Miniprotein binders against SET domain-containing protein 9 (SETD9). Designs and how they scored, part 4

Target 1, 299 residues: SET domain-containing protein 9 (SETD9), of Homo sapiens (Human) (q8ne22)
Amino acid sequence: MPGRLLRGLWQRWRRYKYRFVPWIALNLSHNPRTLRYVPEESKDKVISDEDVLGTLLKVFQALFLNDFNKQSEILSMLPESVKSKYQDLLAVEHQGVKLLENRHQQQSTFKPEEILYKTLGFSVAQATSSLISAGKGVFVTKGLVPKGAVVSMYPGTVYQKYEPIFFQSIGNPFIFRCLDGVLIDGNDKGISKVVYRSCNGRDRLGPLKMSDSTWLTSEIHNPLAVGQYVNNCSNDRAANVCYQEFDVPAVFPIELKQYLPNIAYSYDKQSPLRCVVLVALRDINQGEELFSNYYTIVS

## First folded at step 6 (miniprotein)

Design EA9 (from EA1 with V23M V34I)
Fold by ESMFold2-Fast, scan of step 6:
Structure EA9 (fold): chain B 299 residues (1-299), chain A 80 residues (1-80)
Amino acid sequence: as target 1 above (299 residues)
Amino acid sequence: SKVRVTIEGSDPEKVREIVDRAMEIAEELGGEVIIRIEGDKVYIVVEGLSEEDAKRLAEEIRKIAEELGVKVEVKIKPEK
């Protein structure tokens, strides 16, 4: 039947997943649109959603507790069920100087990168790429990244497949395309930066932040939020990480949402927030640069 | 004072140039920028400006829009 030939073509098409689309809003004859894709065999999910959630909660809870003196202020805006989780710490805070040891512990807060190291056994940061003329890259700065670890997150404004991103896409190499057509704009400059900040301001409840905006600044609170600077693999640089999509579950702790480096362009409480993590394909040593697995279609 | 800007245009490169310039000047003046994009229209609100800085921002936006032939509406409002 003719359907047998069509099935072969459909199966071939199904084997390719589009992950990254460097969009040029205007079709330039000398700068054609480039589609980046991942073969089906590379899997869309390398680890379970439960493993991703567990890792993010572990890191975010450690960050929250590290600066509890400041976080105790936002707890006043949260339901009793949330406050009760931190009741013992709040009691100590309210008693002030009565326990000098607790006050001394407050003075020893760690930098976010050190919290990441204490929590997962490694740290990552952006720096000048090892690739000639590639600009920024992401490196393992401390420790060892084990195979299957969440090593980074792709920050930015989340656009549904039908939402306008035209102006933001002009000259913007940081647009990530999810398999369902959702886009994430991880550009830390210009119009993209201001759009993210505007969405963050829209969704705030006074001092309560619903997303992390610090990845746009020099003082990053979530040290994982550097994924947009990870370069694509090449013949000279093998891939050691892959992208994995993650939807934030409805039961995600509200006090930890401030560490999520993503925000929806349009407010829609019915749809889960889309995030993207980078997962290690092998053990990665201190000093190594991260490279993601992509295949490119160029016309 | 705050400055409200509405940009309408069919040429996205020219619209983008006006947006980038407006944001650059607003940042230099220490204003807080809020942006909203709806189809082919861009809405910008800049808050936290003095009257003098608000007038400067408005004049620069009108100037570049005139040079590029793009329609802009710029309004200066007192903050509440």
Scores: ipSAE 0.187, ipTM 0.701, lowest interface PAE 5.1, mean pLDDT 78

Design G1 (from B8 with V25K V45K)
Fold by ESMFold2-Fast, scan of step 6:
Structure G1 (fold): chain B 299 residues (1-299), chain A 94 residues (1-94)
Amino acid sequence: as target 1 above (299 residues)
Amino acid sequence: MKIFVWIEVEGTDPERVERLVKDIKKRAQEIAKELGGEVTVRVEKSGDLVYIFVVVEGLSEEQARDLAERIEEIVKQLAKELGVKVRVIITVRE
């Protein structure tokens, strides 16, 4: 029994895919971020999986090398198949450390945001949104984001359809629903934070972490891991990024997995880890806020 | 003291790798029980390589050093019995 306005909404709604958990719909009036809408004509993949993988490996490799003094200690405990890839750099680092020690001074490494800028030509960070009531948002802080670039990642615990998420979903605006029913809980607080940290500890390989947990802290190591703070588009704020699902391939280097801001709720050796990236729909200038196209609006 | 054992498995026969993991877990649990320690075993696949990670915790410094000297031979013997080639890295930490 929808009225004139509701009839217009239903006609538009029938043309879109929904990325939401049904019980979360009850929170719509209090938290619109729990809804994820995709236009019917939208492709779920704007760029190739190879382009996503290439971008992530480039950024993560640069982060690894920037932190090489700490990583070299971890590498000393890893298999020769991993360690051998960095043998030349290990020799240089050992000599460099000795020289710095002799001079009684430690040289500073670059901040993660600066590494992102040097690697991709731009940097992003979370800040207070340009929208009065929205809280946090994500901004291009340096450089230019070209159309088709991976701009950020949606961090959090990855749940399969059969896995319990009920308590984590209470008052939680940061649950992303994938088209296959996989859920990602990107909440940085409460039970969601505890669950992610527990899974991170569970999946650790001695000194090597298999996922990034720093997105839960004030000192973020992977500067892309801010996607949960990207606000939905509106009539006043057009979408400039879209969500794209990505499965981590088996070939992914084990020493770089520490930068992936996602972890499976249950340890399952058969399924690849699901990640979600945000991809630029147009060139985005320095100072602009990111807005995603996961929400349906009335024109 | 803790012992960290990294085992890199060569070859592509998944059934032999599964048997090796099972034998390593059994032997590690036996050793940990004898020494009053705890054991954790983790397996990761990376392309064509399989990594078996073993942690033995709750050991004295002397027990950890003695076990570290012997564990490589134990792992290599188990791998030899199954016809699997392995590389082993052992680290002892507090």
Scores: ipSAE 0.044, ipTM 0.558, lowest interface PAE 6.5, mean pLDDT 77

Design P10 (from P1 with F4W)
Fold by ESMFold2-Fast, scan of step 6:
Structure P10 (fold): chain B 299 residues (1-299), chain A 80 residues (1-80)
Amino acid sequence: as target 1 above (299 residues)
Amino acid sequence: SKVWVWIRGSDPEKVEEIVRRAKEIAKELGGEVVVRVEGDYVFIVVEGLSEEDAKRLAEEIRKIAEELGVKVIVTIKPEK
């Protein structure tokens, strides 16, 4: 066992130098130095991983069922253990076709934002920020966000701390740095967009997508996937959300992975997929803009 | 044409045998094989086959899985 530990440390150290240079370039090109910081007296997580998982499964299951006519075609090509979860719904769909003429016109699908509202009691969307110079921001567009709710996810390509991220890091304000050194590139343009799409195609399992790529388009399927546009708090704007890291468990339903707005840069099934959620620090009313308590150390 | 195979099994030796035999047959037919593991599922895609060879491969994989008592889903996708 000791030999295995030493070998692991050697392999991690050997990749360290290749990744460190892109991080320096990132800081020099955009910020003097930006590092996520959580005070020692504060916990990194405000809600349990169980609560995060429960929320994501609830939303993704609702999105899946809302799109069931299309999903049922994909289910026909998936393992029996996946199809059996939806056997009763498949039987109802078959019966419905026989009982109702023009079935496709009688089945109403809701917009993703409306599904979010029906599922969690609120909806969020990106719009022009209330801050004069900030460009985009994220707003509560409907309902009430209760304290402790998952309100958003930070989309993008996930880089382990030893993986190179050179060209994507240059002039890119949408790189999120996790406490353990994992990076998430949430830029919806340029080389970052090409990389995400390439990884999405690579990881596809036949008809089954293993990540959501629609956050890169005007037709967003996962309405939570707007976290990269949440602005940092300031003296004039108090924080009402915080970032929380979350690892996707192995038990996560394969048919729902299509709604995860994150993908690993390198194919790695030994490490869980890292996601980042934004969690409400207080009740947030309709019309309010989201502001994060992301701590930044200025050099 | 492409052949997509999903295998679910709690017996790794039987799953490995199906994968091994599927790769062997696919290579004889000139197909390109990619194998992915996702939890308890194993996914095989074979590309570069004629429609006739894709059907033959699919039938052989189903037969092998039946012999070993493993459940598989085999789908053939014709190219445009």
Scores: ipSAE 0.332, ipTM 0.749, lowest interface PAE 3.7, mean pLDDT 80

Design P11 (from P1 with F4Y)
Fold by ESMFold2-Fast, scan of step 6:
Structure P11 (fold): chain B 299 residues (1-299), chain A 80 residues (1-80)
Amino acid sequence: as target 1 above (299 residues)
Amino acid sequence: SKVYVWIRGSDPEKVEEIVRRAKEIAKELGGEVVVRVEGDYVFIVVEGLSEEDAKRLAEEIRKIAEELGVKVIVTIKPEK
């Protein structure tokens, strides 16, 4: 009947209320942070997709195990093929032997940045940039970043090249433009923050999260999710990282998707989720700030 | 209220039957249904239900799953 039809139309409108406006598109072309160019003689990738995947899985597995008491709830609703990977830890969980201290402490064993250090040999974090007036920057806070390492991820809502974007593009310096026209909105404030949280809630499957939303808060769970704060190179600061696009493969472990700091704007997508990583162009020492170029350089 | 149904992949015909019946009941109750496939399992979200209708839908889905011998996880969340 009419009441149910109107309710359906209202919910569809509410999901698609953010739309492209032509004058906003002009502002994207004038935002230096959204520009990306690849010369004809250059490749768009510095390391293989397998190396990116291996790094992300290694870090995300370590984060998952660090918080296993909470994560065991997720495993209860997943296929046996997934649960079998953690059967030894589940057996310990189900013993019913509870120490008083363990019963009162349900927090992670290590901070996320410490897990990153134990896993990859370095840690990164945002802080006040070494550049005057640049605001935030990203620094190597511990260890050594070897050439070719994934050092950060660019978080945010992923828009396909022809998807409407509206309020989120107004005065937003954190929109990254991929080579194929895909956009990633890494702004942690305003309407961009609301949109990401809405998409995260839309895609949530009971206790299973399909993306990380903690990069929007002061307590970040994926310590790599600081890429939007990496400043551009200048005459006084040479680039030491470059952007590399990565599509999440269909075989990506479902229980680890909660650590991906990206989410698709459109619910009904048949394409893989786009992510963007920052890859080290040289060995980067503790204390150094990360600087990126507008385009990918490989040799 | 929202109803979340999680079906672990087993016999495809039995899974399809659960999805079909869940959609029919949800439509009768005026709910909006979304079905999503993630690997070897199927997830159903029903939105726009009263608390009473959400509980009724959850119980009926559990009964259907029990009849067919399929394991399901059904969770009800309040909408704010």
Scores: ipSAE 0.012, ipTM 0.477, lowest interface PAE 7.1, mean pLDDT 78

Design P12 (from P1 with F4L V45I)
Fold by ESMFold2-Fast, scan of step 6:
Structure P12 (fold): chain B 299 residues (1-299), chain A 80 residues (1-80)
Amino acid sequence: as target 1 above (299 residues)
Amino acid sequence: SKVLVWIRGSDPEKVEEIVRRAKEIAKELGGEVVVRVEGDYVFIIVEGLSEEDAKRLAEEIRKIAEELGVKVIVTIKPEK
């Protein structure tokens, strides 16, 4: 009987879709930020997990095939179940494709932003924001972003609720807080950069990387990995994207994990990797800057 | 009508309780709740209410704050 009462109270509490940061934490912060409660009737997700997964797989598969000559080297180190998916392409690469390419003098690879355009019908990139003193922003550089499209990903090191973030949190405006208390540190500089690279090296399987680290450089391999530079909406700039949390399923292809711009701070095979995507709230035209309606918090 | 609540210098547990109860009442009345934190101040903004429902919500929030010993300023504004 008592267990049923406690479960009932806990279930009622789970119906509330909100977060509150204690004043003590905010009063110790030199840069407190606005928090928005998610109303009970609000959607935690704008599109389905299946739609997110489908989009990521489509983009990552296209990136993988775009530099297949380099990826075939990595495939040689992977299990037979992975290699078998690409057996026909490996045979063509070794013999037929090489002869045809030499004959036609065609380009074998495209820039990642061009692959994104060919795959989803648009490209995005970071540039100087249209907002005074905002620094970087993210723009639609080519094509049209339809309402409901995954337009970007929030890169960075993923910290579970119980894990210390310490020095990375001081003066860092790129920490995203998930509804369950998971944090993502998307800062591309200082100690945050060192931590991400360390985790990436830790999880590496020979030549196969288990996360994308190129978002830390000027030569980005996953063109979606610019979400931390999306500015918050204001009175003058309406939101056109929103953040959506996504857990990478166990079924996710191992050879495509190299394009995921997130890595867990602690090695843990029991919990899925948390990612965050930005989803279009309306059709977004070429040349428009992205603005989010979900505010990141700083500690 | 819009209900604006301003809270300062209180136990975070008590503020969480005020926000939780305000959300419950606002939902029953069909209003939308936004919470903003600036320094040591917490603002609760509820929009989309009739004048009667806004007055009721404001009174209920004042009662909750009095119950918890928290000082609040509650303002009702018509929406243009």
Scores: ipSAE 0.000, ipTM 0.073, lowest interface PAE 26.5, mean pLDDT 75

Design P13 (from P1 with F4M T75I)
Fold by ESMFold2-Fast, scan of step 6:
Structure P13 (fold): chain B 299 residues (1-299), chain A 80 residues (1-80)
Amino acid sequence: as target 1 above (299 residues)
Amino acid sequence: SKVMVWIRGSDPEKVEEIVRRAKEIAKELGGEVVVRVEGDYVFIVVEGLSEEDAKRLAEEIRKIAEELGVKVIVIIKPEK
């Protein structure tokens, strides 16, 4: 029996898309039946965890090599087993200005969206949605997205089902609910932004970053980190992507964690970091806007 | 000064022993300890130490790791 304020929040929660819910509604719900927001049919993965991992490693490795002059500093903090993977590139860095200039000419410095294109055959970016009043949307800006491709990631702070998220949930349409009750807060403003930055600073080890915070800025380093801006499908806009949950494996390269646009709210948990990717349901052409398949509690 | 320790792979019991002993020494020196598990790596970060205490902690951690046959990388950073 919640008070007047909590009852009002409960009524508001029931009007949100069922994948995005206020924490207070989930905290008030001790009944598992009220948590059946996702049909059984939508629990199946479209692609394997190996395919997700392979895509992320390919993109992140290319981003790492694109700014190697800055990344070489981070390698000084890392074990010899990590540094040895880059030994040929480090040798060039140490040999002087002329070799660095020649290498820089051989190794073009590209914008992140161009790196994405060169590695996966397409680019995506946020822009004004084709839907009136929807604000932002995500578009294929170059190339072709093949069916089954990882096309985007849902950034944000990862909350376990028992962790507090009350104030961040108020008026926030960017909280993604995972099937196990884990929440991801992808809001780029207000208290959500402050929390993500705080967690990012907590986990940082000198120059070694354990997550990407650039999705909170205009200078995005991971071009996939735009998933929270993908709009829902409707009767006049068919879904062309779906959400897929992914746990970062223990063997993930430490030097590439800086590109993961997710961070755990509590650092001392042994659970793997939860990420969410958006996967193409069909081939998507240049110029098309991305639309995700959400279900509503009532239609 | 800050002491950062990288432990890669190996027996989880031996890693736990290194972490336990490092925490004890760091607390005696008045340092703040943070431990993170990242895949096959364990990070120990100790902050709030004098330069001399940081060097002593680093040396003790290396001795413990050598006793247990575990390879570690120890990095000392000055704090301003």
Scores: ipSAE 0.000, ipTM 0.412, lowest interface PAE 10.4, mean pLDDT 78

Design P14 (from P1 with W6F F43W)
Fold by ESMFold2-Fast, scan of step 6:
Structure P14 (fold): chain B 299 residues (1-299), chain A 80 residues (1-80)
Amino acid sequence: as target 1 above (299 residues)
Amino acid sequence: SKVFVFIRGSDPEKVEEIVRRAKEIAKELGGEVVVRVEGDYVWIVVEGLSEEDAKRLAEEIRKIAEELGVKVIVTIKPEK
């Protein structure tokens, strides 16, 4: 059964408008409360939804083109309006073995993190945290992150406030709570992993994937899908990123949905897919670890 | 073999009838059906069929669509 600690955390959260990640709080042996509140002056998002969408489309389009030899197979099942965007590239693919071989060699040259660097001017990756005993963290591995840049996405299964998330929530430090009560389960293990894969299989259209599942593996296709490993700020480690909620618009290109590292627990075409991005609060230099503005003490 | 059915901008009632009948036929042939809706677009994907059964399913779906006056694109692909 949920203990006095969990009940106390939820009662405290209700008094304030803030983003609360209950399972991360349970990992703090000397501080049972981990909270991110939204100050009165921070009612608005750090960047516009249009800026988030523009960034995601730019990165995902570059990933799609880098992997075009494999992606061309899915285009046969898509409408002419989608295929026509790539008609010249498809014609080249079908004109000879030498052209296909050269393209394949180039595809093997560029890893996803290199595509991210070529597209946004920086790259990020998970590694051992600079914090003793924190496990994993996320670092800027190449380039410079400008203030206002989308640096990461929080992957996982998206639950509406009325949907059951009982067993997945037990001992799980990777559940993100949105302000409207939507939850995202970014745990890469156990029942959480099984649920995400089940939802991914449900929504798959033959070779066309409607979400990215590679963040559950060692070979990540969307290099942004590492947000659950970003550690909380502290007095010794100032926050340099913040979480921002984003709803995927209905006009999002279908061939690029395979790079979205989120999937709805229940299929509902009237509700947009919720995503969460991490946005830079300042310029971040190569070699720096990312820290989010979650508070370990309620004040 | 896999059968891909694509439907664009049609009456939802007629689309649901095509989906229902496609699922019924696919079940008889031992195929697995996946249906996805994106705005005005509907995809039906049937997997796990022999080439002969895939051709039969494709022709049946074309007949159903013609009866309902719905334009569909049906393609068959081999599975490796």
Scores: ipSAE 0.000, ipTM 0.372, lowest interface PAE 12.2, mean pLDDT 77

Design P15 (from P1 with F43W)
Fold by ESMFold2-Fast, scan of step 6:
Structure P15 (fold): chain B 299 residues (1-299), chain A 80 residues (1-80)
Amino acid sequence: as target 1 above (299 residues)
Amino acid sequence: SKVFVWIRGSDPEKVEEIVRRAKEIAKELGGEVVVRVEGDYVWIVVEGLSEEDAKRLAEEIRKIAEELGVKVIVTIKPEK
């Protein structure tokens, strides 16, 4: 959906589906060329949902606080119960003490990858893969990734099993298939990019974003949002990460949703937002490339 | 223009009344209404309004909230 006119047409299509009229058309939304292979040993969750949530909240809270002078604008749009979490920081901002301090020394805000390092003890980034003709890969750029750590997230538009993804699936190697048939389109190009940006604009509430769109740009705000570039394992490259599905709970802080690199294709869907994390299967050292034991075939 | 309304769910009956009346006014003005609930928080987004109609809707919602003793945040954004 490139542009506001086409987004309007897509939203009319969504209303049409909501009214239970096009169930016949929905039977055609499953892409028969998308296959998932998951080894039996990879089916179990490696870490608890509470561990995933705790890690995401820790990282996102650190990112929010690092950028607080911009984020305080978002708090004006939010209920008192959210603002009260940051009451002490807001008091400092209101006194102008921060502005005075910044005049005497350069602003001490860190890059997102530095915040990740300070928060989890490591950083990751995309670069040219060590594999011949693989294009991009993901590397541990700093620190040590301990076994069981959330090391990355799989960004993209989340499609329920009955939602149309036909055109986006053509020539697209970045579609992740969940066990329940939910698909995540992590392609940073073409129609997939346009769809994600359209959905992000649809859900935005003034300065408050409901999802991160910066993974589509060179200025990435959530440094974990590189999971679609992790290459599959091979005979010469053993898997050191695995994919784990995670549903965002209702208690997730609204001011931190801006760091979630996933967005639902459906505007009014009441289901929890599906995310996918990559979890370390062993300790991973600085300089190592990440390899997953899960792959999707699109032919 | 778009109208954004944030409501704290301190009294579900009063929140429901604000949502109901906001939907009625928005429909009269030809706006498209989306309501979302996140735990105790409710927000209403109304799209497809002229600037004048957006201001009218915002003012009516503020009046309703004041009648019911509920605190709301109402913001208008220029948008197609």
Scores: ipSAE 0.000, ipTM 0.331, lowest interface PAE 12.7, mean pLDDT 76

Design P16 (from P1 with W6F F43Y)
Fold by ESMFold2-Fast, scan of step 6:
Structure P16 (fold): chain B 299 residues (1-299), chain A 80 residues (1-80)
Amino acid sequence: as target 1 above (299 residues)
Amino acid sequence: SKVFVFIRGSDPEKVEEIVRRAKEIAKELGGEVVVRVEGDYVYIVVEGLSEEDAKRLAEEIRKIAEELGVKVIVTIKPEK
């Protein structure tokens, strides 16, 4: 009956009109100043998806093993096929429990940046940019970055093309636009931080996390998760990295998903998680700042 | 208390039967059910249960999985 249908549409319209303020935010979310465009020749992948996956697995596996005392708790919740991969380490943990009287023995744990150096031969970190008024930048702090290396990841909440990104877009320079229209909100402050934490809590299964939220804090677990601070190239600062899109495969080890610094905004999506990595265009020396070939339309 | 169920999907028909029966029992106990698929795994989360009802649900799910020959991991956590 048309009366009931029309009444329902009218109630939706009345609520919609009363929430007028979000429309101002929506218009601002389409502001070209928050968008970045890449030259046509830079749309091609520099390295294979298998190379990206291999690098991420190598780093995340090393981080997992470095923090094994804490990680062993989540393994009890996972299938035997996952626990079997760590059987020898679990046996050592059980042996440690038997030696409970020696309570002052501490295991040495390396900082995440040191793990990155030990696994890839370099480390990166955010610091004050060499560019005037740019704020933060990302530097190679130790070692050497070879051409083709994954040097960083762009953290943040992943929005599909038509998903709302209202208040998060206002004055936010950390929204990355993928070629297919997917957006990644890498802002570590304000409403963007609240949204990421909300999504992280939504997807959590007890102590088992499906994404890394530590890039929002001072205690960063994934040292690659600093990509939002990489500045655009300029006349006197040639690009030495490029952005490359990567979809997390379904076979990704579940115990390592906690190190992925991205989370989907949509709860019920069955599509693979979109990530963005930064890949070295040349060998990059210790002390150099990273500059991307992704341009802002409006300066 | 919350009940977490982890199932590795190898036989979709048997996994669906476990999910269906778990939802029925959880609903009878007044719990809120969320089901997620993550790669090769199916996860069931049930919230809003007393500690005793959570233990009952966990045991029933283990029994159903055993009947169907499916391996499951069931964990109970307090909500607050």
Scores: ipSAE 0.000, ipTM 0.377, lowest interface PAE 12.3, mean pLDDT 77

Design P17 (from P1 with F43L)
Fold by ESMFold2-Fast, scan of step 6:
Structure P17 (fold): chain B 299 residues (1-299), chain A 80 residues (1-80)
Amino acid sequence: as target 1 above (299 residues)
Amino acid sequence: SKVFVWIRGSDPEKVEEIVRRAKEIAKELGGEVVVRVEGDYVLIVVEGLSEEDAKRLAEEIRKIAEELGVKVIVTIKPEK
C-alpha cells in the first residue's frame, strides 16, 4: 500500500469527521454549566505566551531534576542533545554504580508542592471550599502569589472544535470551553478518566510519557494541575485569577512533556496542544481561596 | 521487544533514507513500524520483535546512520 493512497483516505476521514457536530456541541450555547462568559477586559491575554512558557519550563525542569534517579531511565532512550543537558548528573550515577542502590533508597526528594514553592515562591492545593455548596476549592497553601503569576493549569482531554464529545459530556461540570471552540474535559472520574488514560497510553513511548496522568490520582506530580476545582467568582467573592489559553510550542522539551496535564483526543491533529492556565489578577496571600472570572454554573 | 530510534537531522534526504531502510529491515523481521515527528526529531518505533531480532535491527540502523554521518540513538526495551 502506497503512502499517497493512505494520506488520501486519511484526508477524506478528516473531512468526514469535520462534518459531524455532536448534540452536546450544538447545545453548549444553551447549557449554563459549560457556558463561559468572558468580560471584554479579559478577552485578551493577561501575560505573554513567553511568560507562560517560561514559568512552565521552570517548574517542570525543577520537578524533573528532583526525581532524577528515576528520570535517568528515560534519558537513555533520548537523543544525545537531550542527554548532554544532564551530562554531569549522569556521570555521577555511572561513577557510583556499586553504591547506587543504597544511596537511591536513602536519598530524600522533595514533594511536588515543595518544589513548586522553591521554584515560584508559593504553593497551591485542593481543599474544602469556603463556599458552602461548592465542595472542593483551590487555596494558596504557602507563600505569596504575585500579580501576573501562573498559579494553576486546567487539566484534561483536549477536544478540537469538530471532534465528537460523547457520554463524558453528560452531567459533567468540568468541561472548559475555549474561545475558538476547543473543549478541555477536566473531570477526574468516570468515562472522562478512562478516555484520558486511553489517550495517555496511546501516546506513550515506552517509559517516556507524553502527558501527565497523575492529576487523576491521589499522588499528583504536577502541583499546578488543580485548575478544574477553582470556583467561579460571585457577589460575595471577587475574582483573583483568570483563565488564559496557551498553545504548547514545537520547541517544548521532549523530556518535560510528561508534566503537561493535557492530551489531545486525536493524535492525528497537526495543531499544537492546547493548555489553559490560571493567572493571578492581584497579589494573593497564603490561606486565600482562588476564584476565577469564568462564569459557569457548577454544582 | 521494542526498538526506539531517535533521529535529529537538518538533512531530510538522509533522514528519509534511514527511515526507509529501517522500515524495510523491520518488516523482514516481522516487526510493526510507527514513525513520528516530535519537534526537531524523527522517532521510529518498532514493535513485535524477539530480543535477538531487536538487537539485529538496532545494529543495522546504527551502521546505516554511521554510513550516512547522521547521529542516532537506538534503544531496546524488553517486554518481559
Scores: ipSAE 0.000, ipTM 0.371, lowest interface PAE 11.3, mean pLDDT 77

